# Designs tried in a protein design chat: VHH binders against Phototropic-responsive NPH3 family protein NPY3 (NPY3). Part 33

Target 1, 272 residues: Phototropic-responsive NPH3 family protein NPY3 (NPY3), of Arabidopsis thaliana (Mouse-ear cress) (q9fn09r205to476)
Amino acid sequence: DWWVEDLAELSIDLFKRVVSTIRRKGGVLPEVIGEALEVYAAKRIPGFMIQNDDNDDEEDVMEQRSLLETLVSMLPSEKQSVSCGFLIKLLKSSVSFECGEEERKELSRRIGEKLEEANVGDLLIRAPEGGETVYDIDIVETLIDEFVTQTEKRDELDCSDDINDSSKANVAKLIDGYLAEISRIETNLSTTKFITIAEKVSTFPRQSHDGVYRAIDMFLKQHPGITKSEKKSSSKLMDCRKLSPEACAHAVQNERLPLRVVVQILFFEQVR
Below, E stands for the ipSAE of ESMFold2; O stands for the ipSAE of OpenDDE; V2 stands for 0.75 times the mean of E and O plus 0.25 times the DockQ between their complexes.

## First folded at step 21 (VHH)

Design b21 (from i1 with F100W; framework vhh_8k46_1; at its last look DockQ between E and O 0.76; V2 from the best seeds 0.78)
Fold by ESMFold2, look of step 21:
Structure b21 (fold): chain B 272 residues (1-272), chain A 120 residues (1-120)
Amino acid sequence: as target 1 above (272 residues)
Amino acid sequence: AVQLQASGGGFVQPGGSLRLSCAASGFDFDNYDMGWFRQAPGKEREFVSSISSSGWSTYYADSVKGRFTISRDNSKNTVYLQMNSLRAEDTATYYCAAQWGYEPSEYQYWGQGTQVTVSS
């Protein structure tokens, strides 16, 4: 829509006023409002479209914080109005510009409602200053918790359909992939944190546990100093009966796995 | 059956660019790291680039770093190699490969390759 591009030239105060008036009158779909917000953010927030922008000229952090907080306050409540990708970019910016807790909580809630639409790269969010890790793992825990809470409410209503099972399966696949990637790139990832995240989605349906195995293997490869008990606890995250033939072939040669696990894999492969 | 089909090769002048594609089928592409290798006549196959299953982590041989870019699109089961600033030394057959695990020497599936020729 042409008016969307014109609005992106306005100051944030004028933009807010125009959008608020349009919404009050109710003649515009929420999706168009969402598009207007996305175009505005892309033009007015430095580095919004770029994942890593640490080398840019210094920005007025307080000015950008205020702009970002205003945009978050303007998000339409309708799920379809904004994409999960846009919400995650807003969340990444909120960390960079140190936005308040209220804005982060609302973004996290909204992302949790649509978490199955995210990609692994979307979850690789830079940590705030002073943390021990480069990537913020706690924020990903929060996103998963928001998704789990919503899913549990739907399950309590005894509603079942392919969409609800598909959503859980997609999130399990997403989180398995996230754990593999974060294990590869985050040297300070603790065993406790790895297991805590994996357990949140451990009961979700999966066509196979290959993704879980690959995440465990990457973690073990990148953290060779973990204890025998930690190794055992990590390995319990996967169901050996649900490994594909390809995963089984790899696992039986894998010296990083506990011997007991390798024996169980061989037993279940024999029964197949 | 597993199939890796590389395409996009051809003849280019030094300094030119090519984009290679590798379409995958017959396996769960999202659970594999992908790589590009090349082999010139009379030489051993050598590593060019690799990309993690999520697409986030990328690796390059020193000879191509800064000139080549690997990427993947998991919705299309395809891995790409953007090759810029091509040199005569880049002339080779380029192969894509798929790896289940994380050991550098363990690629399980290989494509037939596509020819890249850089010549005046």
Scores: ipSAE 0.712, ipTM 0.878, lowest interface PAE 1.1, mean pLDDT 87
Fold by OpenDDE, look of step 21:
Parts: structure tokens; sequence; C-alpha cells
Structure b21 (fold): chain B 272 residues (1-272), chain A 120 residues (1-120)
């Protein structure tokens, strides 16, 4: 809608008033409101579409923080009013601008409801400067927790088990991919954190455990100095019986894996 | 069966551009890194570029950094190589590969090559 672009030219205060008026009058779909918010954010928030670290001015950060908090407060309550991608962008910016905990929690909750719609890049959220990690890994844990919570709520409402299983499978795949990627790019990822995140989805249904294995392999590759115990614990995240032939072929030659795991894979291959 | 079909090769003048595509089938594309290699006559096959399964991480040989861009579309099971500012030394047969990891020595599938010729 052409008027959405026009609204994006307004100050945040005026924008808020106009949107509030529109909502009160009725007749506009929540999705359109969501669109207006997204267009506004894209236009008014530096680096919203593409994260950049160029905001060094504290005053600017405060202004952006306030802007984001306002936008978050304006989000329609309907689940389908905004896209997961937009929510993720808001969350990334919220972390970057150090928005309030309540806003971040709200965004995390909303994203958790749609976590299956996210991609790996969506979960690579920059941590504030000065932290131990470049990426905020804890927030991903929070998102998974929210997903689990929402899934449980759906179950209580007699939603079809099939839908939940599909959603879980998708989230498992997502997290497997995330773990593989974060292991590659985050040098300070701890074994404990890796395992903690992986364990949150370890019971989720999967077509195969290839994704988990890949994540494990990437992690082990980047952590050659981990203990035998840690190696064993990380390897337990995958079910060797659920590996594809291709993954098995790779795994049996993988010197990073515990010997016991390799032997198990060989054994199962012989039984197939 | 695993298939990697590369296309987009051809003849270009120095300074020109080409875009290679590689369509993948027969395996779980989303779980593999994708890469491009090239082999010039009388030379060994060399690494050109790779992209992680998620598309987030990209790697380039020093010789092509700043000139080549790798990308992928998982919805289409396709990996791309945008080649800009082509040089005579870029002349080679380019191969698409599906990799479990990003190291050339790791388990991988190879496609058929597409010829790129840079000449005045």
Amino acid sequence: as target 1 above (272 residues)
Amino acid sequence: AVQLQASGGGFVQPGGSLRLSCAASGFDFDNYDMGWFRQAPGKEREFVSSISSSGWSTYYADSVKGRFTISRDNSKNTVYLQMNSLRAEDTATYYCAAQWGYEPSEYQYWGQGTQVTVSS
C-alpha cells in the first residue's frame, strides 16, 4: 500500500499516533500494520536490513533504542501480523542497541512461535561489543526454549501431533545447521554451550542425524584440544543408526570421532 | 544418483564477467557445503571458492578474492559463482563440488566441468 511508504516519512511520535488512530478506527488488517512497521523500521533504523557495526555514537544508539522499543510496543498481537524475518531483524537490532529486557523477551517469545520459519543466518545474532563471543549464543537458547514452551501449549490445546512433529523436525534441522555454522565461525564457543543447545533439540524427530553429525564434526574440527570426555559427550548427541550411508562413509574415516563411535557406525553398517 | 550440473562457462575478454551455475540433485543439498574448483591445462586442480551449507560463510582463493562471489539458493539446490574482472589466468575448466566440509580433502561429490576462456 502506497500510504505505508508515506507513513515511513513521519517522526516516530507522529507515526505512532497515526497507526494508533488507524487501529482504533478499524478496517485495516493486522498484517498491513505489520507491514507499515517493517517499512518504517527499514527506513528509519540504520543497519536494520544489513547489520553493520558503524554506530559509535552513544546518543544515536539511545535514539535508536527508543525507536525500536516503540516499534516493538506497536506490534499487533496477532501471530501472523508480522514475519519471522522482521521479528528477527528487530531482535538483532534490539541486542545491538541494548534495548530493554522486556522488549527482547517479547521478541523472543514471538520468534519462538515461528522458529521453524527462521534460517541459520537469522540465528546468528551479534553480541554486544566486549563480550566473550562475537555472537549471542544465549539468545538462541532462549529462542529454542520459547519454541518448546509454545509447542507444549499447543499440545495442551489439542493441536495435531503431526503439526508439532513437523515443526520440531524443522527446528531440529535449523538448530543443527546453526550449530554447524556457529562452530565454524565462533572460536570461543564452549563445549558446554554447544552441548546445551544441541540437547534442547536432541529428542526432536529427524529424518536423519546427518545434520547433527555435521555439527559435531565442525565443532570437533575447531576444538582439537577438548578432552576425551567432552568428545564423547558431544558425540552422544547423534544416533549412529540414523546416519545416511554418505554420512557413515565420512564418519568411519573421521579421526576426530571417538573410536567407540566409529566402531558403532561400522557395526550398524554391517547390519544394514 | 548424485548429480552436479555446471553451466555458464564461455569466452570472455579480459575484464569481462561470467556467472556460473551448478544445479545439484540426488543428495541433501542443505547439509553440504558447495564449492568451485578449476583446472587449467597442465596445472593441478585448485580451489576457487566455497560456501557453507547455510550460505553464511564464504571462502575464496587469494587469486580470486574481490573479483569472485559465491552464493547459493537452497530452494533451487543451486550454487553460483559470479566472476568479475576476469583475467587470462582465470582460464580453466571449472568444477562444482558438494562437500561435507570445506576442506578439499574431505568427502565430496564432483560435477562435470564447464570451460571458461578469458582471451583478447
Scores: ipSAE 0.865, ipTM 0.938, lowest interface PAE 0.5, mean pLDDT 92
ESMFold2 (binder alone), look of step 21: mean pLDDT 83; pTM 0.828

Design b22 (from i1, 18 letters changed; framework vhh_8emy_2; at its last look DockQ between E and O 0.80; V2 from the best seeds 0.79)
Fold by ESMFold2, look of step 21:
Formats: sequence, C-alpha cells, structure tokens
Structure b22 (fold): chain B 272 residues (1-272), chain A 120 residues (1-120)
Amino acid sequence: as target 1 above (272 residues)
Amino acid sequence: QVQLQESGGGLVQPGSSLRLSCAASGFDFDNYDMGWVRQAPGKGPEWVSSISSSGWSTYYATSVKGRFSISRDNPSKTLYLQMNSLRPEDSAVYYCAAQFGYEPSEYQYRGQGTQVTVSS
C-alpha cells in the first residue's frame, strides 16, 4: 500500500507500464489498483482534491486532459475498485480539462453503477463558463439515466430484489435532496428540468414523500413566477397519502400550494 | 420520541475554540434544515447559524461570520458548530434546532441547550 505512494512519483507513461504489469501478474486486488489511481490523481491533477477549477492555461489543459484520459482508461472494471466520490471528481476534472465524450460516457456509466453512494454535494457540479445555469443540471440527468438503465438490466437478469430496491430507495432520497438544494441555489432552474429529473425516480420506493414535498416547496418558493399549469404539474410529483403528519401539518398552511392539493391533504388527514 | 442533545459546551478564555455537537433521533434528520440558536441571560433568542438538509448551504449571523463553522453528518444524525476566536459576548446557552419548512425561525424541535461561557 505505501508502494502506491511511490507509484505516484512516476511519469504517467511509467505509471501506466507499472500498473499494467501488476495487473497482468494478477496477485493484486482491483481495490488496490483503484487506490493507486486515486493517489496518482490527487498528486498529479491540479485542484483534484481541493476542487479548484481555475485552470485556464491551454498547455496545462491539454497535458492534464491526456493524463486524465489515461487514468480513466486504466480504471478496473470491478465495481468495488473505486469509490463513487473518486469517479465524480474524475468527471468534474474531465469537464474542466475538456476530455473526449468517450471518457465522460465511461465515467457516467461507472457513477451510475454506484449512484446510491453519492451525496447531494457530489451532484452540485459547476456548469461550463457561459452556460445559462451556474450548476450543470444536464450532467446529473445523465447520471440518473445511467442508473435507471442499469437498474432495468438488473431487473431483467433476476438479480436480488432487496439490493435493487434498497439502491432505488437511496437514489430517490438522494435526488429528492438534490432537487431541494438545486432549487434553493440555482435561480435559472426551469420547471421542465425540475419535473424531468423528479419523474425519473418518481416510481422508486420511499418511506414517505416528505423529501419530494420539500423539493416542490423550495422550487415554488424560489420560482414564484411559474404558471398555474406548472404548479399543478410540479405538485403531481408527490403522493399526499404518503406525507408524514409533520409534512401534512406544514402543507395545509402552505400558501404556495394549489388549493386542490391542500384540500386533498385535508381529506387524507381525516381518513388517516 | 424526538430528541436533540447538545454537548461540548464549557468555560473557556477569550480567543479559545469549542466544538458543539448535537445528536438527533426520533425524526427524519435528513429532511430537516438544522441550526443553532443561542440565548444569553436577559436577552431574547439569537439565531447563530443554519445549514440546509443536504449540508451544502450554510448561513451565519454577522456577529459570528468568519469565526464559526456549521456542519452536519447525516449518516450519524449529528449537527456541529465549530466556534473559534470566542469572545465574552458569545457566552450563552446554545440550542440545536430543527426546521422542516423554509420560513425563518419556524423551528419544529429544539434541544435542551449547552452552556458556553467565555471569561477572562
């Protein structure tokens, strides 16, 4: 393991040769290869660990692009070999250094395999300079699409239902939290993008819809100019029957909600 | 049964640091914004800091900005307040507070408090 630190001293060409030789030998766990890649990236990619995205030198960009593309090509295929956090840092760097579509697609696929391990903050990825939004929302849509695609494949292969349902529940919670946070901080978030993202996970299991409600409420609070039709569409994302007593109590006094929704909650409170 | 238990208070000299912790249970911590409110004897409650349910957005009263740092760990259901460069006027009982909605000062739960005393 301390040999991992020594490998980070090598040029990328030597590093690649050494790692390739180790992999051919076959006596080293994929997790150790993943660790070697992570340590190398932390040492050689400027701002990788401290999330500094101010690289504007074109020579540095091209050099770092090549380095990053090489590291991505070396990722072991085993799911457990690298953390979701590491993959997301690689993805952020790939945008900053303008890596090719192939590398971004592979990173997105790998992140999708492990999306339930992400935190909301991991998904708050700054958009390229000159974009309409501060945060890149499309990249998050791509990550969710990858997760959904892979989950559908696991369902067709009759994989364990408990693991798959737990993964879906964790992702639903993650995305509900992401929608609440992005609604709070991104002034240019459109109703279409909010609903599109929410719908991708709308059928996933949840213990309650409190998180969905909080995301809707933050969106309404921060986007008061949306139309009545948009409010109705957003409100349909939650099932009022699945709100906790605390959420119901809050919602019935919430002036931002359509009257129809408030009436519906009151009826469900009576039935209990 | 909702519980918010603060700890980490104490008597310190000006310029010292303290780290407050708040252990939460009995509610869905991940769906609540969290905050710290303090109250000195003879004064009304004073908002100190807030943090969004995800932990991403943080807010501070002007009196503590740059000296205090709020954080949370959702897996362990714990809220923290790192207090640096403490001053005598920071002396108060510090309360952990939980907020379901987004309206200012609408807390659903508040803890027992932990005493912080800064004295020469």
Scores: ipSAE 0.815, ipTM 0.925, lowest interface PAE 0.7, mean pLDDT 88
Fold by OpenDDE, look of step 21:
Structure b22 (fold): chain B 272 residues (1-272), chain A 120 residues (1-120)
Amino acid sequence: as target 1 above (272 residues)
Amino acid sequence: QVQLQESGGGLVQPGSSLRLSCAASGFDFDNYDMGWVRQAPGKGPEWVSSISSSGWSTYYATSVKGRFSISRDNPSKTLYLQMNSLRPEDSAVYYCAAQFGYEPSEYQYRGQGTQVTVSS
């Protein structure tokens, strides 16, 4: 809608007033409101579309923070009013601008409701400068927790088990992929954190554990100095029986894996 | 059956650009890192570039860094290599490769290749 673009030219205060008025009058779909917010954010938030680390001015950061918080407060309550991608962008910016905990929680909650729609890149969220890690790994944990919480709530409302299982499977795949990537790019990823995140989805239904294996392998590759115990613990995240033949073939030659795991894989291959 | 089909090669002048494509089928494309290797006449295979399964991480050989760009589209199961500022030394058969592991030198599958010739 042409008017959405026009609204993006307004100051945040005026924008808020106009949108509020529109909502009050009725007749506009929540999705359209969501679209207006997204267009506004894209135009008014630096680095919203492409994360840029170049915001060195504290005053600017404060302004952006306020802007973002305002936008978050304007989000329609309807689940389908905004895309997961938009929410993720908001969350990324929220972390970057150090927005309030309430805003981040709200965004996390909303993302959690539709976490299966996210991709691995969506979960690679930059941590604020000066932190131990380049990426905010804890927030991913939070997103998973929110997903679980929402899933449980749906179960209580007699939603079909099939839908939940599909969703869980998708999220498991997502997180497996995330863990593989974060292991690759985040040098300060601890074994504890890796395992903690992996365990959040370890019980989720999967067609295969190939994704988990890949994550484990990448982690081990990037952490050659981890203890035997840690290696063992990490490897336990994977069910060797649920590996594809291709994964098995790779794993049996993988010197990073505990010998016990390799033996288990060999054993199961013989039984197939 | 795993299939990797490369396309986009050809004869071009130095300084020109080419975009290679690789159509993948017969395996779970999303679970594989993908890459490109090339082989020039009389030379051994040379790793060119790799991309993670998610597409987030990319790697390049020093010889092509800054000139080549690897990308992938998982929904269409397609791998790409944008080659800019081509040089005669880039002339080779380019192979699309899939790997379950993460080492650029380890490839589980590869295609038939597409010929790239850079000549004035």
Scores: ipSAE 0.744, ipTM 0.888, lowest interface PAE 0.7, mean pLDDT 91
ESMFold2 (binder alone), look of step 21: mean pLDDT 81; pTM 0.827

Design b23 (from i1 with Q99M; framework vhh_8k46_1; at its last look DockQ between E and O 0.74; V2 from the best seeds 0.79)
Fold by ESMFold2, look of step 21:
Structure b23 (fold): chain B 272 residues (1-272), chain A 120 residues (1-120)
Amino acid sequence: as target 1 above (272 residues)
Amino acid sequence: AVQLQASGGGFVQPGGSLRLSCAASGFDFDNYDMGWFRQAPGKEREFVSSISSSGWSTYYADSVKGRFTISRDNSKNTVYLQMNSLRAEDTATYYCAAMFGYEPSEYQYWGQGTQVTVSS
């Protein structure tokens, strides 16, 4: 309730000048600057809180494009200054207002740096009207790709393995949960898309593959007409040896699974 | 040991509200769907509400739709039931339950319950 609401009344040029001065002077936490940006975006960007594409005026799109590009340029570099959820909203708006590729790429990079902080709900993003799916899955693929790219760069540069492994484990858990939930609610999710997303994080560390199993099971439950080949491909995403006893007990009674998978689980359970 | 500790029950007048909580431990809460069930003396246990492991999908028995709201906080391993516009028919012991799978018959962990009494 301090000065951030007052700054949201300013033109974007004045807002930028004031925030830049505050940053130069110091004495304000980056998190407060992030809040100021979020309040400004919520007030000045039509449909920011709820995705909306009713703007038909090309001049208005250009004005909002410029506004959004300026806000992206002002994002504090500190990772904790800006929530992953806010960055995802900025990304959605950047597509709607036709921001340049560089701004969209920068947003994706920033989201990729923080992807382990996202919740499944943050990733459940409505697709534009008229698409085949209710939820935009391609945006989520892009964010995962950016995370993977950044972790590969960190591995190449010999960065701390403990921090990198923890981040990968958290993202694996997030994406397993996302796949389970999107499978539950998106009836038009293709087998190819499900597998493509799962494979991006398939080598990441996990304490168990119970989450992967639950995602596969929900996918099979919601897509009972898929082919035998598709079931086989989906089932390869999990390592049966890494299932907990609880997951094994569930899986061996699960009529949705291919028989070969059930037999494999029983074999590994026997040798434990 | 697996524990589901339900609390927040009590006596309330018709039209009143209560908020139930269920704290979970001893299992991987984030991989479980959670549910609330109730049982009045002499009656069969009945489904009240459930919530997916992510918290995104919620389900309600017809008798409680619009009056009850389920939620969860995975950082606290806790599931909640906000109960509004309570009626005498809502009087029961309320149990929280957890399931690894997705079928209503697969709830495997159960709490001891908390009593809700709606009466003048």
Scores: ipSAE 0.781, ipTM 0.915, lowest interface PAE 0.7, mean pLDDT 88
Fold by OpenDDE, look of step 21:
Formats: structure tokens, sequence, C-alpha cells
Structure b23 (fold): chain B 272 residues (1-272), chain A 120 residues (1-120)
């Protein structure tokens, strides 16, 4: 809608008033409101579309924080009113601008409801400067927790098991991919954190465990100094019986894996 | 059956540009890193560029850094190589590969090569 672009030219206060008026009058779909918010955010929030590290002015950050918090407060309640991508962008910005905990929680909740729609890049959320990690790993944990919570709620409402399983499978794939990527790029990722995140989806249905194997392998590759115990614990995240032939072929030659795991893979391959 | 179909090669003058594409089928594209390799006459096949399964991480040989850009579209099961500022030494047959890991020495599926010739 052409008027959405016009609204993006307004100050945040005026924008809020106009949107509130529109909502009060009725006749506009929540999705359109969501679109207006997204367009506004894209225009008014620096680095919203592309994460830029250049926000050095504290005053600017405060202003942006306030702006973002206002936008979050304006989100329609309907689940389909906004895209997962938009929510993720809001969350990324909320972390960057150090928005309030309530806003972050709300965004996390909303993202959790549709986590299966996210991609790996969506989960690579930069941590504030000065932290131990470049990326905020804890927030991903939170998102998974929200997903689980929402899934449980749906189950209570007699949602079909099939839908939940599909969703879980998608999220498992997502998280496997995330773990592989974060292991590659985040040098300070701890074994404990890796395992903690992986364990949250370890029971989710999967067509194969190739994804989790890749994640494990990547982690091990990037952490050559981890203990035997940690290797063992990490390797337990995968079911060797659920590896593809290609993964098996890779794994049996993988010197990073515990010998026991390799032997198990060999054994299962022989019985196939 | 695994298939990797590379295209986009051709003749170009030094300083010119080409965009290679590789369409993948027959495997779970989203679980593989994708890479480009090249082989010049009389030389061994060498690594050019790779991209992680998610598309987030990219890697380049030193010889092509700043000139080549790898990208992928998982919805299309396609990997791309934008080659700018081409040089005579870039002349080679370029191969697309699917990699279980990101290391060139790891298990890979190879596609058909596409010829790139940079000549004045």
Amino acid sequence: as target 1 above (272 residues)
Amino acid sequence: AVQLQASGGGFVQPGGSLRLSCAASGFDFDNYDMGWFRQAPGKEREFVSSISSSGWSTYYADSVKGRFTISRDNSKNTVYLQMNSLRAEDTATYYCAAMFGYEPSEYQYWGQGTQVTVSS
C-alpha cells in the first residue's frame, strides 16, 4: 500500500498516533500494520536491513533504542501479522541497541512461535561489544526454549502431532545448521554451550543425523584442544544409525571422532 | 543420482567479468558446502572458492580474493561464482563441487567443468 511508505516519513510519535488511529477505526488488516512497521523500521533504524557496526554515538543509540521499543510495542498480536524475518531483524537490533528485557522477551516469544521459518543467518545475532563472544549464543537458546514452550502449548490445544513433528524436524535442521556455522565462526564457543544448545533439539525428529554430525565435526575441528570426555559428550548428540552412507564414509575417516564412535559407525554400516 | 551442472563459462578479455552457475540435484543441497575449483592445462586442480551450507561463510583462494564472489541460493539449489577483473592466469576449466565438509580434501561430488578463457 502506497500509504505505508508515506507513514514511514513521519516521526515516531506521529507514526504511532496515526497507526493507533488506523487500528482503532478498523478495516485494516494486521498484516498491513505489520508491513507499515517493517517499512518504518527499515527506513528509520540504521543498519536494520544490514547490520553495521558503526553506531558509536551513545545518544544515537538511546534514540534508536526508544524507537525500536516503540515499534515492538506496536506489533499486532496476531501471529501472522509480521514475518519471522522482520522479527529477527527487530531482535538483532534490540540486542545491538540494548533494548529492554521485556522487548527482547516479546520478540523471542514471537520468533519462537515461528522458529521453523528462520534460517541460519537469522540466528547469527551479534552480541554487544565487549562480550566474550562475537555472537549472542544465549539468545538462540532462548529462542529454542520459546519454540519448545509454544509447541507444548499447541499440543495442549489438540494440534496434530504431525504438524508439530514437522516443525520440530525443521527446527532441528535449523539448529544443526546453526551449530555447524557458529562452530566455524565463533572461536570462543564453549563445549558446554554447544552441547546445551544441541541437546535442546537432540530428541527432535530427523530424517538423518547428518546435520548434527556436521555440526559436531565442525566443532571438533575448531576445538582441537577439547578433552576426551568432551569429545565423547559431543559425539553422543548423534545417532550413528541415522547417518547417511556419505556421512558414514566421512566419519569412519574422521580422526577427530572418538574411536568408539567410529567403531560403532563401522558396525552399523556392515549390518545395513 | 547426484548432478552438478556448471554453466557461464566463456571467452573474456582481461579485466572482464563472468558469472558461473552450478545447478545441483540428487542430494540434500542444504547440507553441503559448495565450492568452485579450477584446472588449467598442465596444472593440478586448485581450490578457488567455497561457501558454507548456510551461505554465511565464504572462502577464497588468495589468488582470487577481492575479485571473485561466491554465493548460493538454496531455494534454487544453485551456487554462483561472480568473477571480476579476470586475468589471463584465471584461464582454466572451472568445476563445481559439493562438499560434506569445507575442506577441499574432504568427500566431494564433482560436476562437469565449464571453460573460462581470459585472453586479449
Scores: ipSAE 0.818, ipTM 0.917, lowest interface PAE 0.6, mean pLDDT 91
ESMFold2 (binder alone), look of step 21: mean pLDDT 78; pTM 0.778

Design b24 (from i1 with S105A; framework vhh_8k46_1; at its last look DockQ between E and O 0.74; V2 from the best seeds 0.79)
Fold by ESMFold2, look of step 21:
Structure b24 (fold): chain B 272 residues (1-272), chain A 120 residues (1-120)
Amino acid sequence: as target 1 above (272 residues)
Amino acid sequence: AVQLQASGGGFVQPGGSLRLSCAASGFDFDNYDMGWFRQAPGKEREFVSSISSSGWSTYYADSVKGRFTISRDNSKNTVYLQMNSLRAEDTATYYCAAQFGYEPAEYQYWGQGTQVTVSS
């Protein structure tokens, strides 16, 4: 909207005053406030949309830290007010600008509440220069851990089982897709890292294991130098009995899979 | 039944633009990579572009790089091909296709195609 873009031209102090006044008077949905924050961040935080930490100006870092901390403090508490993708970008920036631990933990907590709403692209975050991987896998592990922790708390309290299972199913689909994509584009993805991430969501409900199969197949295709033991361990991530007929048909012709896995798929198809 | 309904073709002057759409049904679109291929009369079908199931990774034939853009909307089960700066050499029937696996020549589902003609 026009007023959202105009507010992004203001200094942070004026922006905060205007937004606070709008909230105080009421009648504006939290989603609109969230949009204003997102537009402001995109305009005023250099590199917010493009991950880049190559800056040797300490004064600039302090200014960006203060700006970012102010924006985080202004986030509406309503879950629907901001997108998961926006929260992830705020988290990334908060690490780059060395925001306090409490701000980063609060962002992670909020991302964990709505991880099922993320897209695969939201999770494809470039790692700092000098790292072994192009994409930051560790930050994704942290977000999945936060989601798992929060869903375990909800399960323990016996709250909203149907809503919780739907969220888990969506996150399983998201992470299966993420593993397929990261396997395709990250040549330095280790077998240990692939399995560790896949195992975090391995018990989550799925309509089928087709997504898991596709992630494993891409990993095997792009990492032909892995050991026979690693290949076996990766292939165990899927339950062959949960493959769709289409996935089974593909898998039985797949030379990348261990022969024993192919035989198991054929056997289960005939027993069914 | 599985369907890939391609549309958006037509006649266009050199330098013009067209946007192709391919609506999918009858399969789990979110678990398929999508591709566009084209075939001129008397010629073999050739690869134009493809996009990963998540939409993140895109690939283009050298002949169309910089001019064509593939995209997808998984909420609408639709893949698109924006074609800019069209040339006479782009004249062909354009087919969308769906792939469960990752081998470049192994697409399981094919659309009927839509004709693109660049002339005059």
Scores: ipSAE 0.770, ipTM 0.906, lowest interface PAE 0.8, mean pLDDT 88
Fold by OpenDDE, look of step 21:
Structure b24 (fold): chain B 272 residues (1-272), chain A 120 residues (1-120)
Amino acid sequence: as target 1 above (272 residues)
Amino acid sequence: AVQLQASGGGFVQPGGSLRLSCAASGFDFDNYDMGWFRQAPGKEREFVSSISSSGWSTYYADSVKGRFTISRDNSKNTVYLQMNSLRAEDTATYYCAAQFGYEPAEYQYWGQGTQVTVSS
């Protein structure tokens, strides 16, 4: 809608008033409101579309924080009113601008409801400067927790088991991919964090465990100094029986894996 | 059957651009890193660029950094190589490859080459 672009030219206060008026009058779909918010955010929030590290002015950050918090407060309640991508962008910005905990929680909740729609890049959320990690790993944990919570709620409402399983499978794939990527790029990823996140989806249905194996392998590759115990614990995240032939072939040659795991893989391969 | 079909090669003048595509089939594309290699006449095959399965991480040979861009579309099972500011030394047969794991570092699948010729 052409008027959405016009609204994006307004100050945040005026924008809020106009949108509130529109909502009060009725006749506009929540999705359109969501679109207006997204367009506004894209235009008014620096680095919203493309994450830029250049926000050095504290005053600017405060202003942006306030802006973002306002936008979050304006989100329609309907689940389909906004895209997962938009929510993720809001969350990324909320972390960057150090928005309030309530806003972050709300965004996390909403993202959790549709976590299966996210991609790996969506989960690579930069942590504020000065932290131990470049990326905020804890927030991903939170998102998974929200997903689980929402899934449980749906189950209580007699949602079909099939839908939940599909969703879980998708999220498992997502998280496997995330773990592989974060292991690659985050040098300070701890074994504990890796395992903690992986364990949250370890029971989710999967077509194969190739994804989690890749994640494990990448992690081990980047952490040559981990203990035997940690290596063992990490390796337990995958079911060797659920590896594809290709993964098996790779794994049996993988010197980073515990010998026991390799032997198990060999054994299962022979019985196939 | 696993297939990697590369396309987009051709003749271009120095300073020109080409976009290579590699369409993959027969394997779980989402679990593979994708790479581009090239081989010039009389030379060994060399690494050009690679992209992680998620598309987030990209790597480039020093010789192509700043000029080439690798990308992928998992919904299309396709990897791309945008080649800008092409030079005569970029003339080679370019190969698409897929890698499941990281180590041992092996590309499990290789496509047919597409010829890129940069000449005035």
Scores: ipSAE 0.839, ipTM 0.926, lowest interface PAE 0.5, mean pLDDT 92
ESMFold2 (binder alone), look of step 21: mean pLDDT 82; pTM 0.822

